VH-VL binders against q9h9l3. Designs and how they scored, part 323

Target 1, 176 residues: q9h9l3
Amino acid sequence: PRKMVAIDCEMVGTGPKGHVSSLARCSIVNYNGDVLYDEYILPPCHIVDYRTRWSGIRKQHMVNATPFKIARGQILKILTGKIVVGHAIHNDFKALQYFHPKSLTRDTSHIPPLNRKADCPENATMSLKHLTKKLLNRDIQVGKSGHSSVEDAQATMELYKLVEVEWEEHLARNPP
Below, E stands for the ipSAE of ESMFold2; O stands for the ipSAE of OpenDDE; V2 stands for 0.75 times the mean of E and O plus 0.25 times the DockQ between their complexes.

## First folded at step 16 (VH-VL)

Design Gd4 (framework fv_fezakinumab; at its last look DockQ between E and O 0.86; V2 from the best seeds 0.00; counts 0 for: pae E 2.2 > 2)
Fold by ESMFold2, look of step 16:
Structure Gd4 (fold): chain C 176 residues (1-176), chain A 120 residues (1-120), chain B 111 residues (1-111)
Amino acid sequence: as target 1 above (176 residues)
Amino acid sequence: QVQLVQSGAEVKKPGASVKVSCKASGYTFTDYYMHWVRQAPGQGLEWVGWIDPDSGTTFYAQKFEGRVTMTRDTSISTAYMELSRLRSDDTAVYYCARGDYSYGYEFDLWGRGTLVTVSS
Amino acid sequence: QAVLTQPPSVSGAPGQRVTISCTGSSSNIGAGYDVYWYQQLPGTAPKLLIYDNSNRPSGVPDRFSGSKSGTSASLAITGLQAEDEADYYCQSYDFSLEAWVFGGGTQLTVL
C-alpha cells in the first residue's frame, strides 16, 4: 500500500496589485496527523500583500523563512510517490509549480461521499471550514489572525479518513 | 470560437533571435498554462517549456535554458516565445498549446504553428 | 532519443485492428503519470485523441481506445479507416526531468 500524506499551503499576494498567489507556508502531516513538514517560505519575488487575515503570514515570519527553491525541493521529496490529500489541492500544487500524478491525488473539496456525509449536494464545492465543522465537530480557521496550515492539513487528513475505504474502492473501480 | 492564433512564418540567420506570438481567444487566458512545443521538419514533437499567464512564472526544458524566454501580455491575451542565438537545427514549426493544471495535464488546444527557418 | 519509445511505423488494412505502443520508465508512466495521445494529420497541428490514459474527448470515435499498465501504454484503433492515416504521439510527465515528454511518434499507414 502507498503511504499517504496531507498538505496545506498559505499564500501571499505578489505581482501587480498583489493579485498573484505565492507560497509562504506549507505544512505536511502523515496519516496519523503527525507533522512531517512545517515551514514559512520566502517567495522569490516581492510580497505586495501578506493577506494576513486569511494567510496568517506577517513580515516577521519571512525573516527566517526558507527560500522558495529550497523549500520546494524539500516538499517535493516528501510528496513524490505518495498519495497526497488536500483541499482544493490544485491551488497548492500550482503554488509549488508541481505536477503530481492524478491517480495519487485526493481532493476533499471534490469527494461526493464526503459531501453526502455532510448533508451537502454531492457536486458542490464545500469549504474546509464547513466540512470540518459538520463532520468533525471542530472549528478551524477561527479568529482574525488567519489560518493555520498545520491545523488545516490535519483536518483534511481526518476528513479523508471518513470516506477513505469507500473512495479508494471507487477509484479502483473507476481509475482516473 | 476557442482558438490560439500564432504569428506568421519567420526566416532568420544563424545567431539571430526570433519571437513568436500566440493570441488566445474564446476562453480566460489566465486560467490555463501555455506550453510551447516544436517540431523539426520530418521529426517528432519536443516540449520547450510553459508559462503561467497569471503569474508570468516560466519553466523551461533544460535543453533550452539560457536561450529561451517566454512572456505574456494579459491585456491582449497573448503569449510569446523568444529563442536567441539561433542555429540551423532550430528550424522547426513552433506550436503553442493550452494545458490544464487542475485535474488533468492534457494539451487540449493547439495553435496551427509558426515555421521558423534558420538559414544562411 | 525520445524519453517515451514508440514504434516508428505500423500498418493495417481497412477494417483491421492496430495497436501503437508507448514505453516509458519509472520516472514517468511508471510513477503513475497519465498518458495522452495526439493525432497529427499531414500538414496540421497535433490534436488531442486520448486523455488520462483511456478517455476520449468529444468528437473522437469510440474505435480509438487507450490503456496503461506499469511503465507502458497502448493506443488501439479498431475498424481501421483511410482517414486514420496520420502520425500518433504519446505524451506523459517525467518528474525527474520536470518536463512533459513525448514519444518519437508512429506513422500509421492504411494499406
Scores: ipSAE 0.600, ipTM 0.859, lowest interface PAE 2.2, mean pLDDT 92
Fold by OpenDDE, look of step 16:
Structure Gd4 (fold): chain C 176 residues (1-176), chain A 120 residues (1-120), chain B 111 residues (1-111)
Amino acid sequence: as target 1 above (176 residues)
Amino acid sequence: QVQLVQSGAEVKKPGASVKVSCKASGYTFTDYYMHWVRQAPGQGLEWVGWIDPDSGTTFYAQKFEGRVTMTRDTSISTAYMELSRLRSDDTAVYYCARGDYSYGYEFDLWGRGTLVTVSS
Amino acid sequence: QAVLTQPPSVSGAPGQRVTISCTGSSSNIGAGYDVYWYQQLPGTAPKLLIYDNSNRPSGVPDRFSGSKSGTSASLAITGLQAEDEADYYCQSYDFSLEAWVFGGGTQLTVL
């Protein structure tokens, strides 16, 4: 098995107007899609907007949520040394106040061969939902109950696997 | 013009606090982290911490935890670094530096620095 | 006591090639984090010289080059010019310290 994991995070709104995106759930899956981590996370600041329609986060999920500092430690322990796959993953790392090595990062929102395979412009930024439907014939983020970070992480991993060989070769030939 | 303009030199007594400002212009202030780096006279660069101007979230080097406070005023695109309980070894030029959080971590824009002198 | 180790000084004559080494560890450069280089002219703020190990920002001449291997990095300057006299710092991220870290700096003298 490859030392590769996929991550997806859900954020809620904090700050005076809820415009600050704070980590409220994080899901990490391995190469096979097995869940390694899936926790609700309590932001250090008061939640103003749960953004439930998108995040799937509700007030009840925060009752026993893991404090951010603790969760961050747990998550970083998992990510360290791994190739981390995500979609628009910079948002996840930002929410974690974390810097992952670029050489060990795979962002499915910036993989031209993936877009090409989906008959999309190579340099366009496509949504995870769209790519998953087009390439995996699977519907994610359906309904009004919000996203499932586990589902999204799994989809992200599966999408990457479609272009893994080609992309890894590309990266090897074109190191940053 | 893309630039960072820092406040003027400061002279402080031991135990006092100093607050340095850094005003950004020519780019979207909230799109980049603002790092702070200091340099003691004749010494190398030392990272102090960063603030996300968008959220106000901060992360400090362990060495400065408890003594440094970074803030920002988005209305005037200005970042602030306050260092308290000053000691003589805090004497340094303090720089603000722009850094990306996404695909470019480099500090690609620097202020001219603010000299902070701590002496009795 | 910089986390990254650089020679304190290097020198060269105009037109020569000089190299500045930057030695890290398994918790920074060796962990896959990229190396960045900064040039600091006397009395000025640092300026980004190299990013992502080997890339040059616009305005940086191609006689400056960076490389990375293992736990170390190197800055090479070819066709040394008088204006290259400055301090040079390498930078990376250390996951164990959770901090951006710099080398101790290298003073380059053009003879």
Scores: ipSAE 0.904, ipTM 0.944, lowest interface PAE 0.5, mean pLDDT 95
ESMFold2 (binder alone), look of step 16: mean pLDDT 92; pTM 0.939

Design Gd5 (framework fv_fezakinumab; at its last look DockQ between E and O 0.89; V2 from the best seeds 0.00; counts 0 for: pae E 2.7 > 2)
Fold by OpenDDE, look of step 16:
Structure Gd5 (fold): chain C 176 residues (1-176), chain A 120 residues (1-120), chain B 111 residues (1-111)
Amino acid sequence: as target 1 above (176 residues)
Amino acid sequence: QVQLVQSGAEVKKPGASVKVSCKASGYTFTDYYMHWVRQAPGQGLEWVGWIDPDSGGTFYAQKFEGRVTMTRDTSISTAYMELSRLRSDDTAVYYCARGDYSYGYEFDLWGRGTLVTVSS
Amino acid sequence: QAVLTQPPSVSGAPGQRVTISCTGSSSNIGAGYDVFWYQQLPGTAPKLLIYDNSNRPSGVPDRFSGSKSGTSASLAITGLQAEDEADYYCQSYDSSLEAWVFGGGTQLTVL
């Protein structure tokens, strides 16, 4: 069995009106929730909107932030060859300008058994916050200080672990 | 109708630049990567790079880095590929192709191609 | 020269079964990346034929099937028809090159 990691990224707004989402923080945890990577990342373009309320990113975090190209290399090195767990993970990969094998990707926002366990419609897209509350009885993304990508990555991994056996069996029977 | 409409054929001299356009219609332009693939006469397909129309972010094949520039105009759902310092071996049909960045990486929509001929 | 290796040509009579192989490496197909197949009719742009190793887009007949194993993939065409005469390309992603890569293409002739 392959090693699993969970990833969560925070984005800031760049571009003329700040509508472009650019990677500003990335957190990666292992199966046990240990932090493997957690860095602030400097986008290649000027930040127009820090989106602090949601991202938790502030201007001060960018002072010594790792340049995007360097961070990307570090992150890809960690992800390569692993099963990567995330929530709406396509956004993270997009921000990284990265393609991970679909067969090695686990998106907790698209796992019907997980939704079922949370008494949600199987084909609905539920938030990480909601699933974490329902299934882990834990509050994440609270307050106005912004999200913690480490916390979110850990929650994502824990959620997946609840359905890992069932889902892995399903995937084995129904390879993409 | 979902389609990609490319600009017309180009004839260029060595050392010149060419800019090919690809206009998307029938779908949300920013929801998909726009890939560029070329095909020399009688040869196979070669990936050039992609642009994220949403962010404007680009990623080029190493072979073309420093010589290719991909851009987009979201207001008219149009992607552009500019290739500079043209050589004779750049003669090819250049295709734009839509690719998902989420759960389907396949190039599921292609333009009809733009022939670029480089000759002295 | 292509990263993925295909036979340059295959042929078959109408109604027969033909197979086109696509051989990759540990950095693409073997790394878990899916294989895609495209059909290119003479004088036309490529068309998606198979995605995610074995799935057919709408409009693609079930005569076409894809499979993947190890570092290789295969496209099978059953009940070969005259309209199947075309070039076929396999595609995957190579993590070492950080590039989408194609096979060299296979010209299918229907006898």
Scores: ipSAE 0.868, ipTM 0.932, lowest interface PAE 0.6, mean pLDDT 95
Fold by ESMFold2, look of step 16:
Structure Gd5 (fold): chain C 176 residues (1-176), chain A 120 residues (1-120), chain B 111 residues (1-111)
Amino acid sequence: as target 1 above (176 residues)
Amino acid sequence: QVQLVQSGAEVKKPGASVKVSCKASGYTFTDYYMHWVRQAPGQGLEWVGWIDPDSGGTFYAQKFEGRVTMTRDTSISTAYMELSRLRSDDTAVYYCARGDYSYGYEFDLWGRGTLVTVSS
Amino acid sequence: QAVLTQPPSVSGAPGQRVTISCTGSSSNIGAGYDVFWYQQLPGTAPKLLIYDNSNRPSGVPDRFSGSKSGTSASLAITGLQAEDEADYYCQSYDSSLEAWVFGGGTQLTVL
């Protein structure tokens, strides 16, 4: 059987007017929620907007941050060959400049049974915060200090476990 | 009409540079990667690299690293590929092709190609 | 050397079935990456023929079919017609090269 991990990333603004989203933190947890990777990452471009209210990233985090190229290599080594769970996970892969096999990808923002459990439209894209509150009775991303990618990755894995048996069976019958 | 319109044929000498354009219409330019693929006369397809029009981020095949630059102008929905220090074996038709980055990775839309001829 | 291996040519008479193989490795098809097929008619740009191993875009006849197993893929064309005479390329993603990779192409001749 394949091993399963969950990933979440935080982004800062680079490029003109800080409109480009660049990776500044990545957290990976295993099936039990244990942290396998959690690093602040220095983008290769100048940071224009730390987006701290949302990202939780501050200038001091970048002082000892792992350069993007090195961090990317470390992250990809962890992800290779594994089922990777995330929320709107294509954004995380895009920030990593990475392509993961579709058959090994699980996106909690697009799992109809999960939405059904949350009493949400099955085809709607729901936020991680909303699903976590509804299904785990847990508040994440609280306050003005920004998100924690560790907290978010752990929540994502817990949400997937709620539908794992049903969804894995569905995917086996309906290969992507 | 959903389409990719490429710039016209170019004739260059060895050592020069060429910049090929690819204008997207009929879809949201920043929602898809733009790939570049070339085909030497009588030969197969060779992937050159991609640009993410949203971020401007690029990724090049190792063979072209250091010689290729991909850019875009989102205000006119146009991607560009510039290849420098041209050699005779760079003679090829250069295609742009759009590709999804989410759950579909197919190149479902191709330009008609731009012939670049490198000759002394 | 093409990363994915295809036969350089295949031929068949009208109405017959032909297959075109595409052999990869553990870093591409064998890693779980899907296979895509493109048809290139003489003098034209490539056109998507098969995506995600076996799916056909709108407008592609059902006599074209694709499959994938292990590190290899196959394109089958049944009921061969003169208009099928073209070059065919398989494509996948290679995680070691971090690159989209094509087969060397297969020239189909309708006899």
Scores: ipSAE 0.498, ipTM 0.827, lowest interface PAE 2.7, mean pLDDT 91
ESMFold2 (binder alone), look of step 16: mean pLDDT 93; pTM 0.941

Design Gd6 (framework fv_fezakinumab; at its last look DockQ between E and O 0.80; V2 from the best seeds 0.00; counts 0 for: pae E 2.2 > 2)
Fold by ESMFold2, look of step 16:
Structure Gd6 (fold): chain C 176 residues (1-176), chain A 120 residues (1-120), chain B 111 residues (1-111)
Amino acid sequence: as target 1 above (176 residues)
Amino acid sequence: QVQLVQSGAEVKKPGASVKVSCKASGYTFTDYYMHWVRQAPGQGLEWVGWIDPDSGGTFYAQKFEGRVTMTRDTSISTAYMELSRLRSDDTAVYYCARGDYSYGYEFDLWGRGTLVTVSS
Amino acid sequence: QAVLTQPPSVSGAPGQRVTISCTGSSSNIGAGYDVNWYQQLPGTAPKLLIYDNSNRPSGVPDRFSGSKSGTSASLAITGLQAEDEADYYCQSYDSSLEAWVFGGGTQLTVL
């Protein structure tokens, strides 16, 4: 069977008025939640808004951050050939300028059986914070000190495990 | 309805530059990547690169690195591809094509193409 | 050269079935990336014919079908008609090149 990892990223604001989201941290965990990668990443363009309240990224993190091109190469090498789990994962892949096979991608924000377990509408887009509280009895992203991409990646993997057998069987019968 | 309208044919000399435009209508311009694909006379399709109209981020095929620049103007829903230091083998029809990053990688909407002829 | 390999030409009589092969590698089709097919009628832009290996866009007749297996894909056309005379391209993504890749094209002739 294919190996599985979970990914989560934090973004900062670049471009005009800081409205463009650029990668500034990436965390990858294995099936057991062990950290495989966790680095601060320096965007190739000027940071206009660190978005610290949500991202947890501060100017000091950028001092020795890995340049985007180098970090991207490291991350892609980890992701290649694996089932990759994420929450709203298209944002993470877009920030990486990366294209992963749809058949190897799992997005916990769009899994109907996971919503059903949380007593939520099956076709609704649910937040990671909401699903984690309801299904794992865990509070993540608390306060305004910013998110932890390690914590969020670990939560995402645990959520997927709750529906893994059912969803993998569904996907085998209904290839994306 | 949904369409991509490209600028007219261009004739250029070797060493010059050309800028082709592609105006989107009938859909939200910033929700899709815009790809550029070229086709030399009697030849197959060759991918040039993409631009994300939302961020302005670009990615170019290795063959075109250093010669191609893709830009956009979101206020008029228009993408641009500029190719510099033109050679005779750059003579081709240049297509813009829409692709959805999140739901599929197919090019579901194409412009009619812009013929660029490079000759003395 | 083209990253995906297609036969340069195929032919068939009206009403018959033809297939067009598309052979890739472990860095594209074999890595799990989907295959799309485009039809290009003479003097026109390519048109999406098949997406995500086997799906037909609205307006594409069901006599066009696609499949993928291993590192290869196939386009089948049944009930061949004169208007099917066109060039056909397969397309995928290649992770090693980090590029969208096309087959070299197959010219279909209706006899």
Scores: ipSAE 0.582, ipTM 0.859, lowest interface PAE 2.2, mean pLDDT 91
Fold by OpenDDE, look of step 16:
Structure Gd6 (fold): chain C 176 residues (1-176), chain A 120 residues (1-120), chain B 111 residues (1-111)
Amino acid sequence: as target 1 above (176 residues)
Amino acid sequence: QVQLVQSGAEVKKPGASVKVSCKASGYTFTDYYMHWVRQAPGQGLEWVGWIDPDSGGTFYAQKFEGRVTMTRDTSISTAYMELSRLRSDDTAVYYCARGDYSYGYEFDLWGRGTLVTVSS
Amino acid sequence: QAVLTQPPSVSGAPGQRVTISCTGSSSNIGAGYDVNWYQQLPGTAPKLLIYDNSNRPSGVPDRFSGSKSGTSASLAITGLQAEDEADYYCQSYDSSLEAWVFGGGTQLTVL
């Protein structure tokens, strides 16, 4: 079986009015929750909105941030060939301008057995925070200091592990 | 009706630039990537690049890097592809094609194509 | 020259079964990237025929089927009809090139 990693990214606002979501932090953890990557990333465009309340990103974090192109290369090297677990992971891949094989992607926001386990509608899109609280009895994204992408990536991996066997079997029986 | 309407045929001289437009209708323009694919006469399909209409972010094939510019106007749901320093081998039908936002591997909607002829 | 390799032409009589192969490499099909197929009728734009290896969009008859194995994919057409005469292209994503890649195309002639 392929190695699994979990990814979570934080974005800041760039472009006119800060409506463009640009990668500003990326965290990747392995199956055990060990941090493989955690870097602040400097967007190619001027940051208009740090979105600190949600992203946890502040101006000071950008002083020595890794340029996007460099960070992207580092991240892609880690992701390549692995099963990548994330929550609403299409946003992360979008921010990275990256395409991972669908067969090697696991999105915890679209796993019916996970929702079922959390007593949620199977076809509903639940937040990472809600699922983590419900299934792991853990509070994440607490406070006003913003999210921790490492914490979120770890939670995502732990959630997936709860349904890994069932879901992997399902995917094996129902390949795309 | 969901469709992509492209601008008309172009005739250009070598060294010139061409800008092709692609207007989307019948769906949310910003929910899908817009790809550009060209096809030289009697040849196969060649991917040029994509633009994210939502962010304006672009990614070009290496072959066209530095010579192609993709833009969009969200107010009129229109994507643009500009190719500069045209050569005779740039003669092709240029297609815009919609790609899925999430995983974007398949192009499920195509324009009718715009013929760009480069000749001296 | 195309990253994915297809036979330049295939032919069959009405009602027959034909297959079109698409051979990739470890950086595209072999890397796990899905294969899509497009049908291009003469003088028209390509049309999505198969996506994600084996799925048919709405309106595509079930006599079209796709499969993937290893570094290759295949399009099968059963009950061949005259209207199936077209060019067919396979498509995938190549991680080394960071590009969507197409096969060279296969011209299907219905005899």
Scores: ipSAE 0.883, ipTM 0.936, lowest interface PAE 0.5, mean pLDDT 95
ESMFold2 (binder alone), look of step 16: mean pLDDT 93; pTM 0.950

Design Gd7 (framework fv_fezakinumab; at its last look DockQ between E and O 0.70; V2 from the best seeds 0.00; counts 0 for: pae E 4.1 > 2)
Fold by ESMFold2, look of step 16:
Structure Gd7 (fold): chain C 176 residues (1-176), chain A 120 residues (1-120), chain B 111 residues (1-111)
Amino acid sequence: as target 1 above (176 residues)
Amino acid sequence: QVQLVQSGAEVKKPGASVKVSCKASGYTFTDYYMHWVRQAPGQGLEWVGWIDPDSGGTFYAQKFEGRVTMTRDTSISTAYMELSRLRSDDTAVYYCARGDYSYGYEFDLWGRGTLVTVSS
Amino acid sequence: QAVLTQPPSVSGAPGQRVTISCTGSSSNIGAGYDVYWYQQLPGTAPKLLIYDNSNRPSGVPDRFSGSKSGTSASLAITGLQAEDEADYYCQSYDYSLEAWVFGGGTQLTVL
């Protein structure tokens, strides 16, 4: 059987006025929620805005952070050949400069059965925080200290498992 | 209305550089990757690289790393590919092609191509 | 050498069915990456013909169909017409090369 992992990333602001989102943390968990990877990552460009209130990234985290090219290699080795689950996952792949097979990608922000379980419109893009509260009875991303990418990756995997059987069958009959 | 308009043919000598332009119209330029693909006379298609017009980020095929530079000007919805230290085997038609923003796989819109001839 | 392997030419009479193969490897089609097909008429840019293995863009006749199995893909053209004379390219992504990869192209001749 093909292995499954969940990924979540945190970004900082680079480029003019800090508007470009660059990868500064990545967390990967397995099907059971065990952490396979959790590293702070130093972007190849100067950081203009740490975005700490959302990213949880501070200057001290960057002191010993893994350079982007090295971290990317480590992350891609973990993702290759696996079903990868994420929330709005295209943003994570874009930050990694990575193109994962569509048939091996699962995006909890775009799964109609998951929205239905949450009593949300099936084609709406729902936040991870909202789905997690509604379906897992858990508050994530609480406080002002920023998101935990480990917590978010774990929540994403748990959400996917709620619809996994139905959605995997759907995808087998309707390949992307 | 949705189209990619490329700059005209170029004739260059070995060792020179060429800069090809690709102007997008009829869609939001920053929503899609822009790829460059070349085709030598009588041969197949070869991917050169991509630029993300939103961030300006680029990724080049290893064969072209160090010789190609892709840029864009979002104010005029135009992407550019510059190839330096030209040699005769760089003679080709150079296409720009739009790729899906999220996945980048589907080249659903192509420019007409720009012939670059490298000869002494 | 092209990363994906296609026959250099195929031919068929009007009304017949022809099939064009595309063979990859474990680092591209075999890794789960989808296959895309392009038609290139003489003197023109390529045009997207099939995406995501088997889907047709708007304006592509339903006599064009695609499939994928294992490390290979296939383009089928039924009801062959004279205007189908063109070069056909398959494309996928190769994670080892980190590159979009094409087949060498197949020249279709309508007899």
Scores: ipSAE 0.344, ipTM 0.784, lowest interface PAE 4.1, mean pLDDT 90
Fold by OpenDDE, look of step 16:
Structure Gd7 (fold): chain C 176 residues (1-176), chain A 120 residues (1-120), chain B 111 residues (1-111)
Amino acid sequence: as target 1 above (176 residues)
Amino acid sequence: QVQLVQSGAEVKKPGASVKVSCKASGYTFTDYYMHWVRQAPGQGLEWVGWIDPDSGGTFYAQKFEGRVTMTRDTSISTAYMELSRLRSDDTAVYYCARGDYSYGYEFDLWGRGTLVTVSS
Amino acid sequence: QAVLTQPPSVSGAPGQRVTISCTGSSSNIGAGYDVYWYQQLPGTAPKLLIYDNSNRPSGVPDRFSGSKSGTSASLAITGLQAEDEADYYCQSYDYSLEAWVFGGGTQLTVL
């Protein structure tokens, strides 16, 4: 079995004007799309903007949310030693205050063969929504209720699987 | 010009606090972590911690937890490191260093360092 | 005391090849974390020399090269020049310590 997981995080706005992005939900799925982790997370600072239309996070979700430090520990335990797949994944790692080995990171927003398959410029940064629609013929992040980090993580994994063989071979030939 | 300009040398007594500043220019201050690394005289490099200038989030080495405070003022692209309860073994040159998080983790830009001397 | 182990000193004559080793463990280099190298000239701040194991920033001559294998890394300097006399530090990340870690440094003397 492949030691591969996909991650997607949702952030809320904290700080004086809500411009600080703080982790409020994290979802992790395995290679098959099974949910390994899905928790609402309580930021250490007061939430100013839930960014609900994008994050899907509401005030009620924070009532029993897992404190950030605890959640971080749980998440890192899952990620450690795994190949971690994500879309624009540096944002997720940033939110987690975490450094994952680059050699074990797969960012679907920076995989030229994936863009090529979607008839997009290889060096362009395409959205997860666009790639998912184009390559999986599936609509994600629809409506006004906000994103589902589980769906996004699953979509990310499925997208990567489309180019996994080719990309892993490429990485093997071109190690960082 | 892309550079980090640090504050001048400090002389402190044991038990005192010191606050070193690091002003960034020539790049977007909030796009990179700001790391702090110190070097005792004749010794090697020791990582102290980092701050995310964008969020203000910090992460400190365990050795300094509870004694170091990193802050930033985005309006003037300046990072600060304050070390309290100073001891003689805190005598060192303290560097600020820019660290990427998006495409790499390397410390690709360094300040010239700030000498902090702790002596009775 | 340093998490990464380097020889305290190496030396070579001009034009020679020298190598500096950096030995880590399963919680840093062996965990897949990249190795970075820094050059510190006397009385100056460190300068990035190698990133991501083997990449050179602009301005770094190709006579500097880095490699990584297992739990160790190596910096090679070919065509040694007088200006290469400096301290060299390897760096990586240790997930068990949750810290960026440096080698103890290697003083390179050009004979």
Scores: ipSAE 0.911, ipTM 0.947, lowest interface PAE 0.5, mean pLDDT 95
ESMFold2 (binder alone), look of step 16: mean pLDDT 92; pTM 0.939

